# Designs tried in a protein design chat: VHH binders against Type II restriction enzyme MthTI (mthTIR). Part 29

Target 1, 281 residues: Type II restriction enzyme MthTI (mthTIR), of Methanothermobacter thermautotrophicus (Methanobacterium thermoformicicum) (p29565)
Amino acid sequence: MSNLLQAIMNIKSIQERNLGSYKGVQDSKNRMNQMGVTLEVFLKDAFCNTFDIENKDLVYSEYFSYLGNQNNPPDMILKGGDAVEVKKITGIKTSIQLNSSYPKSKLFVSDSRITEACKNCEDWEVKDIIYAIGTIPNRVLKLMFFVYGDCYAASPSIYQRIVEEVKGGLHSTGLEFSETNELGRINRVDPLGITDLRVRGMWIIKHPIKVFKNIIPPESIKNNNFNLIALMKAEKYKQFPKKDRKRIEAEDNIEVTDVKIKDPDNPAKLLDSVLVRYDEI
Key: E = the ipSAE of ESMFold2; O = the ipSAE of OpenDDE; V2 = 0.75 times the mean of E and O plus 0.25 times the DockQ between their complexes.

## First folded at step 12 (VHH; framework vhh_7mjh_2)

Design v7 (from u4 with A33T Y102W; at its last look DockQ between E and O 0.01; V2 from the best seeds 0.00; counts 0 for: pae E 18.4 > 2, placed apart)
Fold by ESMFold2, look of step 12:
Structure v7 (fold): chain B 281 residues (1-281), chain A 118 residues (1-118)
Amino acid sequence: as target 1 above (281 residues)
Amino acid sequence: EVQLVESGGGLVQPGGSLRLSCAASGFTFSSYTMSWVRQAPGKGLEWIGRISSGGRTSYNPSLKSLVTISRDNSKNTLYLQMNSLRAEDTATYYCARWTFEWKTFDSWGQGTTVTVSS
């Protein structure tokens, strides 16, 4: 089975292989015409170690119980393992748009935004979710940040209380409402009765680099050509196979450190966590 | 506009030493990982090594004992020190600005030629 630690080590391996072997460059005056893959494909290859394989779909089917689409979370589920939600952004100052779905500390099978195929991909009720956030200015991946939802998002009840209070306020206006999965829909708001108002949440969350500045100094990112950062609770780290933990802790140029982060549910509390860094020279 | 200019190449005897320089302009040199690559006549490109903005180095294992990469961020200059040169080290040497893209760089110099011959 694949997991985040294996994916990190596979990314390091392909980075080292690519850096040690180059092809000729034909145009030194301009940014080269560069062949790349989508961030989602890059991540699938990282989990499956399929960067160099031509017929990847067969291997993907062996490792993933679910591969999603752009419209529904999650983007992928590892067989017997974690869910992964992929976000591509252009820079660290760009807030991450979550649209009508608040951020998830865990993925629940009851979530109304996941597909029936996702609910039925294996026998599950709750999964850990990884937010895999790639910062890609000008088609160059500069920062790959993996953060587990329970390090980053508050518990659902915190967001649900806010949603219900907003819905209650809209309902009390006396306007004509229709059934909706959104915060509200108000029909026929104009004199001709041809205009409906949709009320949706536009949830936005800060880039994890900004959230975790106290354990990831900004200057440490600026100094490197590529950074990979992973953050998880210590209890999650201990659940990975011991072989994988020993391997990654022994890897050259990978730092595995114990850190403390603020509890997303109560910032007065600190969570024992593990920070994994791979910095490209 | 990014500009990289290599210099310091020339003829050197086997067993000799040579220091190459790469003058950089048009970008914030101190913020980038820089690399050296070489191309022997009739052969493909061979990566020599890289140096991060903070001075950490990594080398091609087959060349590690022969080369040292350094940088002077105050002069926007990258250096390659080569020792114990052999005939097979005859090549055009390029400096390059590194990006994360499989087997490519985003900017290259014109190259400087090193010939190792009696």
Scores: ipSAE 0.000, ipTM 0.143, lowest interface PAE 18.4, mean pLDDT 80
Fold by OpenDDE, look of step 12:
Structure v7 (fold): chain B 281 residues (1-281), chain A 118 residues (1-118)
Amino acid sequence: as target 1 above (281 residues)
Amino acid sequence: EVQLVESGGGLVQPGGSLRLSCAASGFTFSSYTMSWVRQAPGKGLEWIGRISSGGRTSYNPSLKSLVTISRDNSKNTLYLQMNSLRAEDTATYYCARWTFEWKTFDSWGQGTTVTVSS
């Protein structure tokens, strides 16, 4: 079984950071999304340690219980393990678009946005979710940031309340409104009655580097080097296999530190967390 | 007060069928995703499946062919149809309500016991 610590170690073991030349990806018709797809493949390979292996699909089937599509979260689920949502950005100053899905503290099987295949991929009700955020300027991966959802996102109820309020607003407009799995639909908006307006939310969340600036000084991020950062609750870190923890803690170029972060549900409370940093020399 | 009351359990022969019911009260039943969970003697909890407020179902892959979950929101009742029962299906069956607030099942019934034996 793979996990984030193993993935980190695997990423560290390779020198390739140019995703533009990454061999594991078929040319996409959409160049704009190419880097996102490549990042996803890169991360699959990280979890499976398949950077140099042919016939990766067989290996993927051993490590992942679910591999998603572009339209539905998550991007992947480790067998018996965490869900992963992959996000690409071009710069650290850029916010992350989550499309119709609000930020997730955890992945729930009851989430209406996930596919049936995902729901039925294994026996599960809730999974931890990793946001894997890759900063890829000029096709080169410069920063890989792993943050667990429960460090990053508030409880679903916080966001769901907003959704309900917005829906209520739409309903109150007097327009022909239909309930949907999203924010709603406004029907027959033109004189011919042939056009509907699908109302979708685009959730935008700040880059973790900005959110956690108090524990990750901006000046500590070296622009010329590859940086890997992982953030998780202390309890989550302790759940990793001891061998994996020992391995990562023994690495000279990796720093594992205890930090305190604000509880996403209540900033007045602090959460004991673990920060993992790898900086290439 | 939230209440879930399972019924329909009992003794059944191998190959038999059984329909369990869960009567819900004390909350807006139609607004919640409901699940069935079972616990066999000496074993942990096993998730059987769920049904959303709107009627979308999902099942444990291991049990999908043997179970059907349905609901009647007008009656505030959750159902579990089980077919081709086996000895290994002997367990206490629970209905449970899922909530986002607790990020888990926040309400459980007392359970109804199903014994499959010749």
Scores: ipSAE 0.000, ipTM 0.209, lowest interface PAE 15.3, mean pLDDT 90
ESMFold2 (binder alone), look of step 12: mean pLDDT 86; pTM 0.857

Design v8 (from u4 with A33E S53T S107Y; at its last look DockQ between E and O 0.03; V2 from the best seeds 0.00; counts 0 for: pae E 22.5 > 2, placed apart)
Fold by OpenDDE, look of step 12:
Structure v8 (fold): chain B 281 residues (1-281), chain A 118 residues (1-118)
Amino acid sequence: as target 1 above (281 residues)
Amino acid sequence: EVQLVESGGGLVQPGGSLRLSCAASGFTFSSYEMSWVRQAPGKGLEWIGRISTGGRTSYNPSLKSLVTISRDNSKNTLYLQMNSLRAEDTATYYCARWTFEYKTFDYWGQGTTVTVSS
């Protein structure tokens, strides 16, 4: 069974950071989307340690219980393990766009946006979710940031309340409104009655590097080198296999430190967390 | 039985202020979003604004500067404060309950009439 610590070690073991020439990715007509797809493949390979292996699909089937599509979260689920949502950005100053879904502290089987295949991929009710955020300027992976949802996102109720209020607002406009799985639809908006307005939410969340600037000083990020950062609750870290913890803690170029972060639901409370940093020399 | 009863309407001079009330009964008032709607003589319904269960308000942009909606959940009462009233504000004012279950206004008051005249 793979996990985030293993993935980090696997990423460290390879020197490839140019995703523009990454093997196994078919050239897509949409260049902008290509880097996102490539990042996803890169991360699959990281979890499976398949960077140099052919016939990756067979190996993926052994390590993942679910592989998603572009329209439904998550992007992947490790067998018996965490869900992963992959996000590609071009710069650290750029916010992250979450298509039609609010940030998730956890993944729930009851989530209306996940597919039936995902619900039934294994026996589960709740999974931890990793946001895997890759900063890829000029087709080169410069920063890989892993952050668990419960360190990053508030409880679902916070966001769901906003959704409901927005829906109410749309209805209150007096326009012809239809309920959808998104924010809604405004029907027959033009004189001919032939045009509908689909209303979708685009959630925008700050880059973790900005959110956690107190524990990750910006000046500590070397611009010329690849940086890997992972953030999780202390409890989560302790749940990893001892052998994996020992392995990562023994690496000279990896720093594992105890940190305190603000609770996403209550900034007055601090959460004991673990910060993992790898700076490529 | 769900009931909404508007009050506070009457005759007011241009430039005057008026506070309308809507008394709710027969349901858990704090659990519902509420709106104010008005209908001028010979015109259609016009949405004024809404207030969420948590007290967040939204207004018709054309009326935003002139109206304030509030609620007192302890009294099961919805309020509409109107300032700088004009002749064009003459209308019957209704409070309405929004339901997310049915995605519509399921209950309306009988309305209270406001007449702005010199």
Scores: ipSAE 0.000, ipTM 0.207, lowest interface PAE 15.1, mean pLDDT 90
Fold by ESMFold2, look of step 12:
Structure v8 (fold): chain B 281 residues (1-281), chain A 118 residues (1-118)
Amino acid sequence: as target 1 above (281 residues)
Amino acid sequence: EVQLVESGGGLVQPGGSLRLSCAASGFTFSSYEMSWVRQAPGKGLEWIGRISTGGRTSYNPSLKSLVTISRDNSKNTLYLQMNSLRAEDTATYYCARWTFEYKTFDYWGQGTTVTVSS
């Protein structure tokens, strides 16, 4: 059974053994969307410790209950563990695109965006979700940020209020509406009645480096060859096996620090959290 | 398969009380907000109230003093206590599972009928 602490230690190990070969995130330079697939393979290998082995698929089947696609969240689910959503971006100032779904603090089996295979991959109703955000300028992984959804996204009701307000505004126009997964669909908007308008959300969220700058000074990541940062609630950290917590706390050049972050639902409240860092100069 | 089964309906005199039950199976009951909805003969659906995963309730204001919603997660059961019943409360009562993603009830029970008359 794997978890985020194991993945962090495996990433440190491969980085130290193969110093400077951040190119291992890329398999080929000839494909338009390769970086996302390459980052996904890097992360699968991180959770499974399979960077150097041939029969990866056999090991993947031992550790993952679900491996997904680019069209449906999540990208992977660890057996008995967390869901992971992978995002590849080229810079820390780039806003993160979330398509027609607002960011999720947790993953629920009732989410309409997940596949039937995902719903049925194990017996579950709710899972913690890790946003695994890789910053890859010039095809080199420079920053790997793992942030749990409940540290980063507000509760669904906050986003749903906005959705309700937008849908309410559209409905009050008196135009013809149909049921849809989108914010709205307005049919027959032209005199001939042959044109439909689809209203879709394009949700964006700030990079966690910008969100958490108070606990991660920008100068502490500037000019480093590689940075790994993970952020989670203190109660989540305590849920990891004691063996793994002791191992990561003993690792050279991995710092585990108690921090406080603002509650995504109410910035006047603070959450006890754990920040894990591996910085390679 | 998600299944919701209501029970406890029947004939009751005005001023009487009933407790309705909704047995849930095929999903982790404690992870879902649940609602009660009713439909009087020949009328549309009327929302009664809901109960969150944490036990917080919200009610239709016109029914607030009449009803109490509770849940027992160890028994996978949703309850509707109705008191001081009136003839206008005659209806089929449904339990329904709420999904925030679509703001809709994605699964319904078959309903249980309550008749309030002399």
Scores: ipSAE 0.000, ipTM 0.094, lowest interface PAE 22.5, mean pLDDT 81
ESMFold2 (binder alone), look of step 12: mean pLDDT 89; pTM 0.888

## First folded at step 14 (VHH; framework vhh_brivekimig_d4)

Design x1 (from r1 with G53K; at its last look DockQ between E and O 0.08; V2 from the best seeds 0.00; counts 0 for: pae E 22.1 > 2, placed apart)
Fold by OpenDDE, look of step 14:
Parts: C-alpha cells; structure tokens; sequence
Structure x1 (fold): chain B 281 residues (1-281), chain A 119 residues (1-119)
C-alpha cells in the first residue's frame, strides 16, 4: 500500500523534473491539458514508484482503487488510502480553480459529483483528500505542493451554506427552476422555449503557498529550483506506517517539522500539523 | 522552557563580517531544523537561512546566498551564522528559530541580536 510519504520519497529519488518529455505520455494537441495529464501520470508514478517502468497499468491497478480525471473526480484513490485531487498551475501565486465544486476537507462517498465507480471502488465512506498542486512553468515541475483538505478547506457546511443562500436568492426571483445539482437551472427561458440556463458556481481557492505563508518562507521558494512541500495534520502524519515516517525523517535533506496552522473552520484555533519539505539545490 | 539566545551582533562597516550564535535550551536541539530570521526596522521578518538536523543540508535566501553560512554544533546546542560581505541592507535584528506556529514568530524569549551595517 502506498501513501504520500512514499510518494515524496520516490519523487525525491528521481531527477526528472521536465514533464514536457515525460515517458509514457503521448503528446496531445492540447498543450495546456498536456501538462495536467502529465502531472497526473507523474504522480501516479510517484505513488507507485514506476518512473522507470513500462506498461504501468498493472501496477496502477494494484495501488489504486480508482482512477479518475478532471471530469470525474477525484483523480485517483489509493487502495485503502487517500484520495488525490491533482491541480496544475503555471505560477506560484496563481489561485486554483476548482471544477464547480467547493474545496473539500474530505471526500465523502455521498458526494454527488463522484461516479458510481468511485463510490464502489472499495468499501469506504469517507477518505482524506490530498490536493496535489503542481506548479509547472515551461513544462518543468518547480513546485509540488501536497496539502490535505482538512488543513486547507473548511467543513462542507461552510460552503454549503453559501450554496443554499445563493440558491435561495435565485429562487426568490420567481423564475421557474428545475431540479438540478447545480446552483440553478431554468428551462425554456426564451419565447421559443429552446434555451435553458444553467447556473454554475466556480470556486477559486488561493494557492497553499499563499495560505500558509506564515510557515513557509516565501524567500525560500525559488523559481529555478524544485521544491516539494507537504502539509498534513499531526494526527494524519502519525497514522502513516512507522517505517515510512522513519524513512522520511532519516533524510537529512528533507525537513519534517511540527507546525501550527489555523483551523480552516475557525482561525482562532490552531491545528497541530506537520510540514514536510524537500528543496533541491 | 524553550530558550533561544542570540549573540554576536554589533556594528560593522560595509564589507565586514560577523558571526552570530544562538544558544538553545529547553528542547532537544538536534531534533529540530533551525533557521535564522531577521527583521529590519519598519519591515516584517525575513527568512535568512535554515539548516537540517545534522547540519548537512543548508538553504539560504537569495539575498544572502554566497555571503552567509549557517552551521550548527549539536554537541553544544548552538546555531551559528557566519555573515561575510555585509551590506547596509543586512541591518536587522537577527533571530534564531525553529518551526513553530509561524516562522515570523518565536515561541521563546528570544531577544535577537542586532546587526548594524553602516559606514
């Protein structure tokens, strides 16, 4: 069984940071999407330690219970482990667009946006979710940021309240709304009755590098060097296998530090967390 | 109680050198990565350098790279910062720190050590 600590170690062990020519990924005509796809493959290989292996499908099937994509979240689920949502960005200071969903502190099997295949991929009700945010300027991976949703996103109720308020506002218009999983849907809005309006929310969340600027020195992030950062609750870290914790803690060039971060639900409260950092020099 | 006591600051001319020391107590020094942070008057804290637990891995801010050297002696629970080729812009109160709540804050009674670079 793989986990984030293993993935980090695997990423560190390889020298490849150029995703433009990453092995096993075919060049797509859509270059913008290409890097996202490549990042996903890179991360799969990180979790499976398959950077140098051909025909990886069998190995992937052993390590992942679900493989999704941008349209079918999450991007991957580790067997018996965490869900991973992959986000590709080009700039460190760029906000992250979430695909019509608010940020997730955890992944729930009841999520209306996940597929039936995902719901049934294994026996689960709730999973921790890792936002894997890769900054890839000019096809080179410069920053890999792993942040667990419960360090990053507020509880669903916070966002859901907003959704409900917005929906309420929409409904107060007197327009005839149809049942939808979106914020609203109005059918036949024109005299010919041929046009429908779908109201969708687009959620944008700040990059973790900005959110956690108090524990991550901005000056330490260099554009020309690769940085790997992972942030999780202390409790989560302790749940990792001892061997994996010992392994990563033994690495002199990896920092594993106890930090306190603001509770996403209440900034007046601090959460004991662990910051893992690897900087290539 | 965690204590970090900085020393070695002073007034130097541009191009001069200083060596800062940080004496640590109240925790297992060798179990923590350590950093130097500085705060210039009227400015927020700026990260300067960090060093791994063993001392074998070091990082520097671009502003001090090639000029400053961070080191540590775990047997003495002491962190060092050798500062060479000092510039007026290096003028600041220098703190040693471990990662706690915020790198810009300190969980010790650290007073810092003042470095003034002036002609």
Amino acid sequence: as target 1 above (281 residues)
Amino acid sequence: EVQLVESGGGVVQPGGSLRLSCAASGFTFSSYEMSWVRQAPGKGPEWVSRISKSGGYTLYADSVKGRFTISRDNSKNTLYLQMNSLRPEDTALYYCARWTVEYKTFDSSSQGTLVTVSS
Scores: ipSAE 0.020, ipTM 0.393, lowest interface PAE 6.1, mean pLDDT 89
Fold by ESMFold2, look of step 14:
Structure x1 (fold): chain B 281 residues (1-281), chain A 119 residues (1-119)
Amino acid sequence: as target 1 above (281 residues)
Amino acid sequence: EVQLVESGGGVVQPGGSLRLSCAASGFTFSSYEMSWVRQAPGKGPEWVSRISKSGGYTLYADSVKGRFTISRDNSKNTLYLQMNSLRPEDTALYYCARWTVEYKTFDSSSQGTLVTVSS
C-alpha cells in the first residue's frame, strides 16, 4: 500500500536522480518539467514509484482503488487509504477554483458528486482527503503543496449555513423559483418568460502558502528551484506506518516539524500538526 | 553512544546575555531536529526551543519568544542558544536534545549547563 509519506520520498528520489544524471539543463530539473507529463500522472507516479516504468497501468491498479476523471471528485483513491484531489494553478496569488462545490474537510461516500464506481471501490464511509496543489508557472512545477482537507477547509455545516442564508435572500425576492441543487434558479425573468437565471456557487479558496504563511516563511520558498510542502494533523501523521515515518524522518533533505495551525472551524483554537518540507534550492 | 555536551552556562545578572553551545557526537547531527529544554530547581522539564534539521525553521516557547535565538551549524555538529534579556525565571539547567516527531518527546544523554540569573 502507498501513502503520502511514500509519495514525498519518491518525489525526492526522482528529483535527486534526474539532477545527478542531467547535465546542462537548469530549467528542467524535475520529472514533470523534463517529460511533459500532467500533474495527475506525476502524482500517480509519485504514489506508485513508477516514474521510470513504461507500462504503468498494472502497477496503478495495485495501488489505487479508484482513478477518476475531470468531472467528478476525487481524482484518485489510494487502496485502503486517502482520497486525493489535484489542483493545478499558475501562481500563489491565484485563488483555487472549486466552482460549485465548497471545500471539503473530508470525503463522504454520501457526497452527491462522486460516481457509483467511487462509492463502490472499497468498503468506506469517510476518507481523509488530500488537496494536492501544484503551482506551475510557465510549464515548470515550482511548488507541490499537499494539505489535508481537515487542516484547510471548515466543517460542512459552516458552508451549508451560508448556502441557506443566500438561498433565503434569493427566495425573499418573490421571483419564480424551481428546485435545484445550485444556490438558485430564477425562472422567467423577462417579459416573454423565456429567460431563466441560474445562480451557481463559484467557490474559491486561498492558496495554502497564503493561508499558512505564519509557519512557512515566504523567504524560505523564494527563488528555490522546487518546493514540496505537506501539512497534516499530528494524529494523521501518527497513523502512517512506523516504517514510513522512520524513513522520512531520517531523510537528510526532508524536514519534519511539529507546528500549530488555526482550527478552520474556530481560529481561536490551535491544532497540533506536522509540516513536511523538501526544498530544492 | 549518543553524546551531547552543553557549555556556556554561568551566573549573570538580570538583563544580561549568555550563549549556550551543544556539541554533538555519536549520531548524524544533521538528520535530527534539535531542541533546548530547561529544568528549574524543584520543577519539571520545560521545552524552550526547537530547530529543524537544516536550521530553516525555528519555534519557541512563549516565555522566551523574542529573547532567545536557536541556531545550528551542521558542519561543526553544534547547536546554539543565544539568550538575551535574561530574567530570574530563566534560571535552570539547560539541556540540548534530539526531538523526534514519532513520539514528540525529548531524548538526552547530557548533563546540562547551569544558568543562574540573579542580582
Scores: ipSAE 0.000, ipTM 0.102, lowest interface PAE 22.1, mean pLDDT 80
ESMFold2 (binder alone), look of step 14: mean pLDDT 83; pTM 0.833

Design x2 (from r1 with G53R; at its last look DockQ between E and O 0.01; V2 from the best seeds 0.00; counts 0 for: pae E 20.7 > 2, placed apart)
Fold by ESMFold2, look of step 14:
Structure x2 (fold): chain B 281 residues (1-281), chain A 119 residues (1-119)
Amino acid sequence: as target 1 above (281 residues)
Amino acid sequence: EVQLVESGGGVVQPGGSLRLSCAASGFTFSSYEMSWVRQAPGKGPEWVSRISRSGGYTLYADSVKGRFTISRDNSKNTLYLQMNSLRPEDTALYYCARWTVEYKTFDSSSQGTLVTVSS
């Protein structure tokens, strides 16, 4: 089984080989630029440790129970493990664009955006979800931020209450509504009755670097060649195999730190959490 | 108790072949990626090869690519290394280990199996 701790260690290992620490490619500063791969492929290779091999699909089938498409979350599910949603963004000042779905603290099999293939890939009801956010200015991966949904997104009921309030406010006695997955669809809004108005939620969320600046000082990432940051609840960290936890805690240049974060459901409450950092100067 | 027992070593002429085996017990073999490591006289340990949990992915040190083939049989809890076109510089004590991110640190208490390539 692969997991996030293994992926972090695999990324560190390939970065060190690119610097000639063991055996690397001359003239390359990271694998993503050399290989010409998408962020999604880079992440699959990180979980599977399949950088620089030809028959990746066979290995991917060994480690993933589900690989998604561009239209439906999640992007991948690790066998017996977490779901992963990949976001590519050009800078930390840009808010992360979500589809018509609010951000998820957990992935539920009942989620309306989940494909039948995803529902049936394993016997599951709820999974932890990792938002894997790659910051790629000038086509170079500079920041890889892994944040679990339950550290970052509020519970679904909070978002759904707002959706229900907005839907209720759109209804009036003179408007024609139809069934939709959207916030609303108002038909025949023009005198000829040939124009429909679609009302869609276009959810955005702040980059986690901005959300968690109190535990990740901006100056600590400013001039580095590459930063990897992972944030999870302490209880999630404890769920990883003890062997993997011991290995990552012993890794040179990986910092594993106990931190406290605000509960997304109630900012007065603090959550015991683990912050993992690998910074390449 | 994790146990890894290597066998199949011996003395062989340059250009010859050997097949090493590693019998595993005391852990769920199919849940681990596995590696071969060797240590030549007077040198530190050198990583040789790695294989994924299912056997679908393999990686080799440049010094052995094209000559060595790693494989596994999860039904027999056994790891293999087929070594062809052997050279005198392949002379070493060979061990199997569960793969770790530290190539220099081996998670094994095995004794290894000696391979000697000489006339």
Scores: ipSAE 0.000, ipTM 0.123, lowest interface PAE 20.7, mean pLDDT 80
Fold by OpenDDE, look of step 14:
Structure x2 (fold): chain B 281 residues (1-281), chain A 119 residues (1-119)
Amino acid sequence: as target 1 above (281 residues)
Amino acid sequence: EVQLVESGGGVVQPGGSLRLSCAASGFTFSSYEMSWVRQAPGKGPEWVSRISRSGGYTLYADSVKGRFTISRDNSKNTLYLQMNSLRPEDTALYYCARWTVEYKTFDSSSQGTLVTVSS
């Protein structure tokens, strides 16, 4: 069974950071989406340690219980382990678009946006979710940031409340709304009755590098070097296999540090967390 | 109680050198990577350097790279910053810090040590 610590170690073990020519990824006509796809493959290989393997499908099937994509979240689920949502960013200062879904502290099987295949991929009700955010300027991976949702996103109730308020506002207009999973839907809005309006939310969340600027000095992130950063609750870190913890802690150029972060639900509270950092020299 | 006490600051001419020390207590020093941060008058805190738990891995801000050297003695619970080729722009209050959500504001009783580089 793979986990984030293993993935980090595997990423460190390879020096390949150019995703433009990453093996096993076919060049797509859509170059903008290509890097996102490549990043996903890169991360799959990181979790499976399959960077140098040609026939990866069998290995993927052994390590992942679900493989999704941007339209079918999450991007991947480790068997018996965490869900991973992959986000590709071109710049460190850019925010992350989450489309119609608000940030997730956890992945729940009851999520209306996940597929039946995902719900049934294994026996699960709730999973931790890793936001894997790759900064890839000019086809080169410069920053890999792993942050667990419960360090990053507030509880669903926080966001859901907003959704409900917005919906309430919409409904207060007196317009006839149809049932929808979106914020609202109004059918036949024009005299001909041929136009429908779908009201969708676009959720945007700040890059973790900005969110956690108080524990990650911005000056320490150099544009020319690869940086890997992972952030998780202390309790989560302790749940990793001892072997994996020992391994990563033994690495001289990987720092595992206890840090305090603000509770996403209450900034007045601090959470014991672990910061893992690898900086290539 | 976590305590970090900086020392070694002073007035020095441009091109001069200083060695700062940080005495740590109240926590397992060797278990934490440590950093130096500085704050110039009228400016926000600036990260200067970081050192790994064992001291084998160091990182520097571009502004001090090649001039400053961070080191540590875990047996003495002490962090050091050797500053060479000092410049007026290095004038600041220097702090040692652990990584916390408030590292730039420092959640310890640290008073910092003042470094003044002037002709």
Scores: ipSAE 0.000, ipTM 0.249, lowest interface PAE 10.4, mean pLDDT 89
ESMFold2 (binder alone), look of step 14: mean pLDDT 83; pTM 0.835

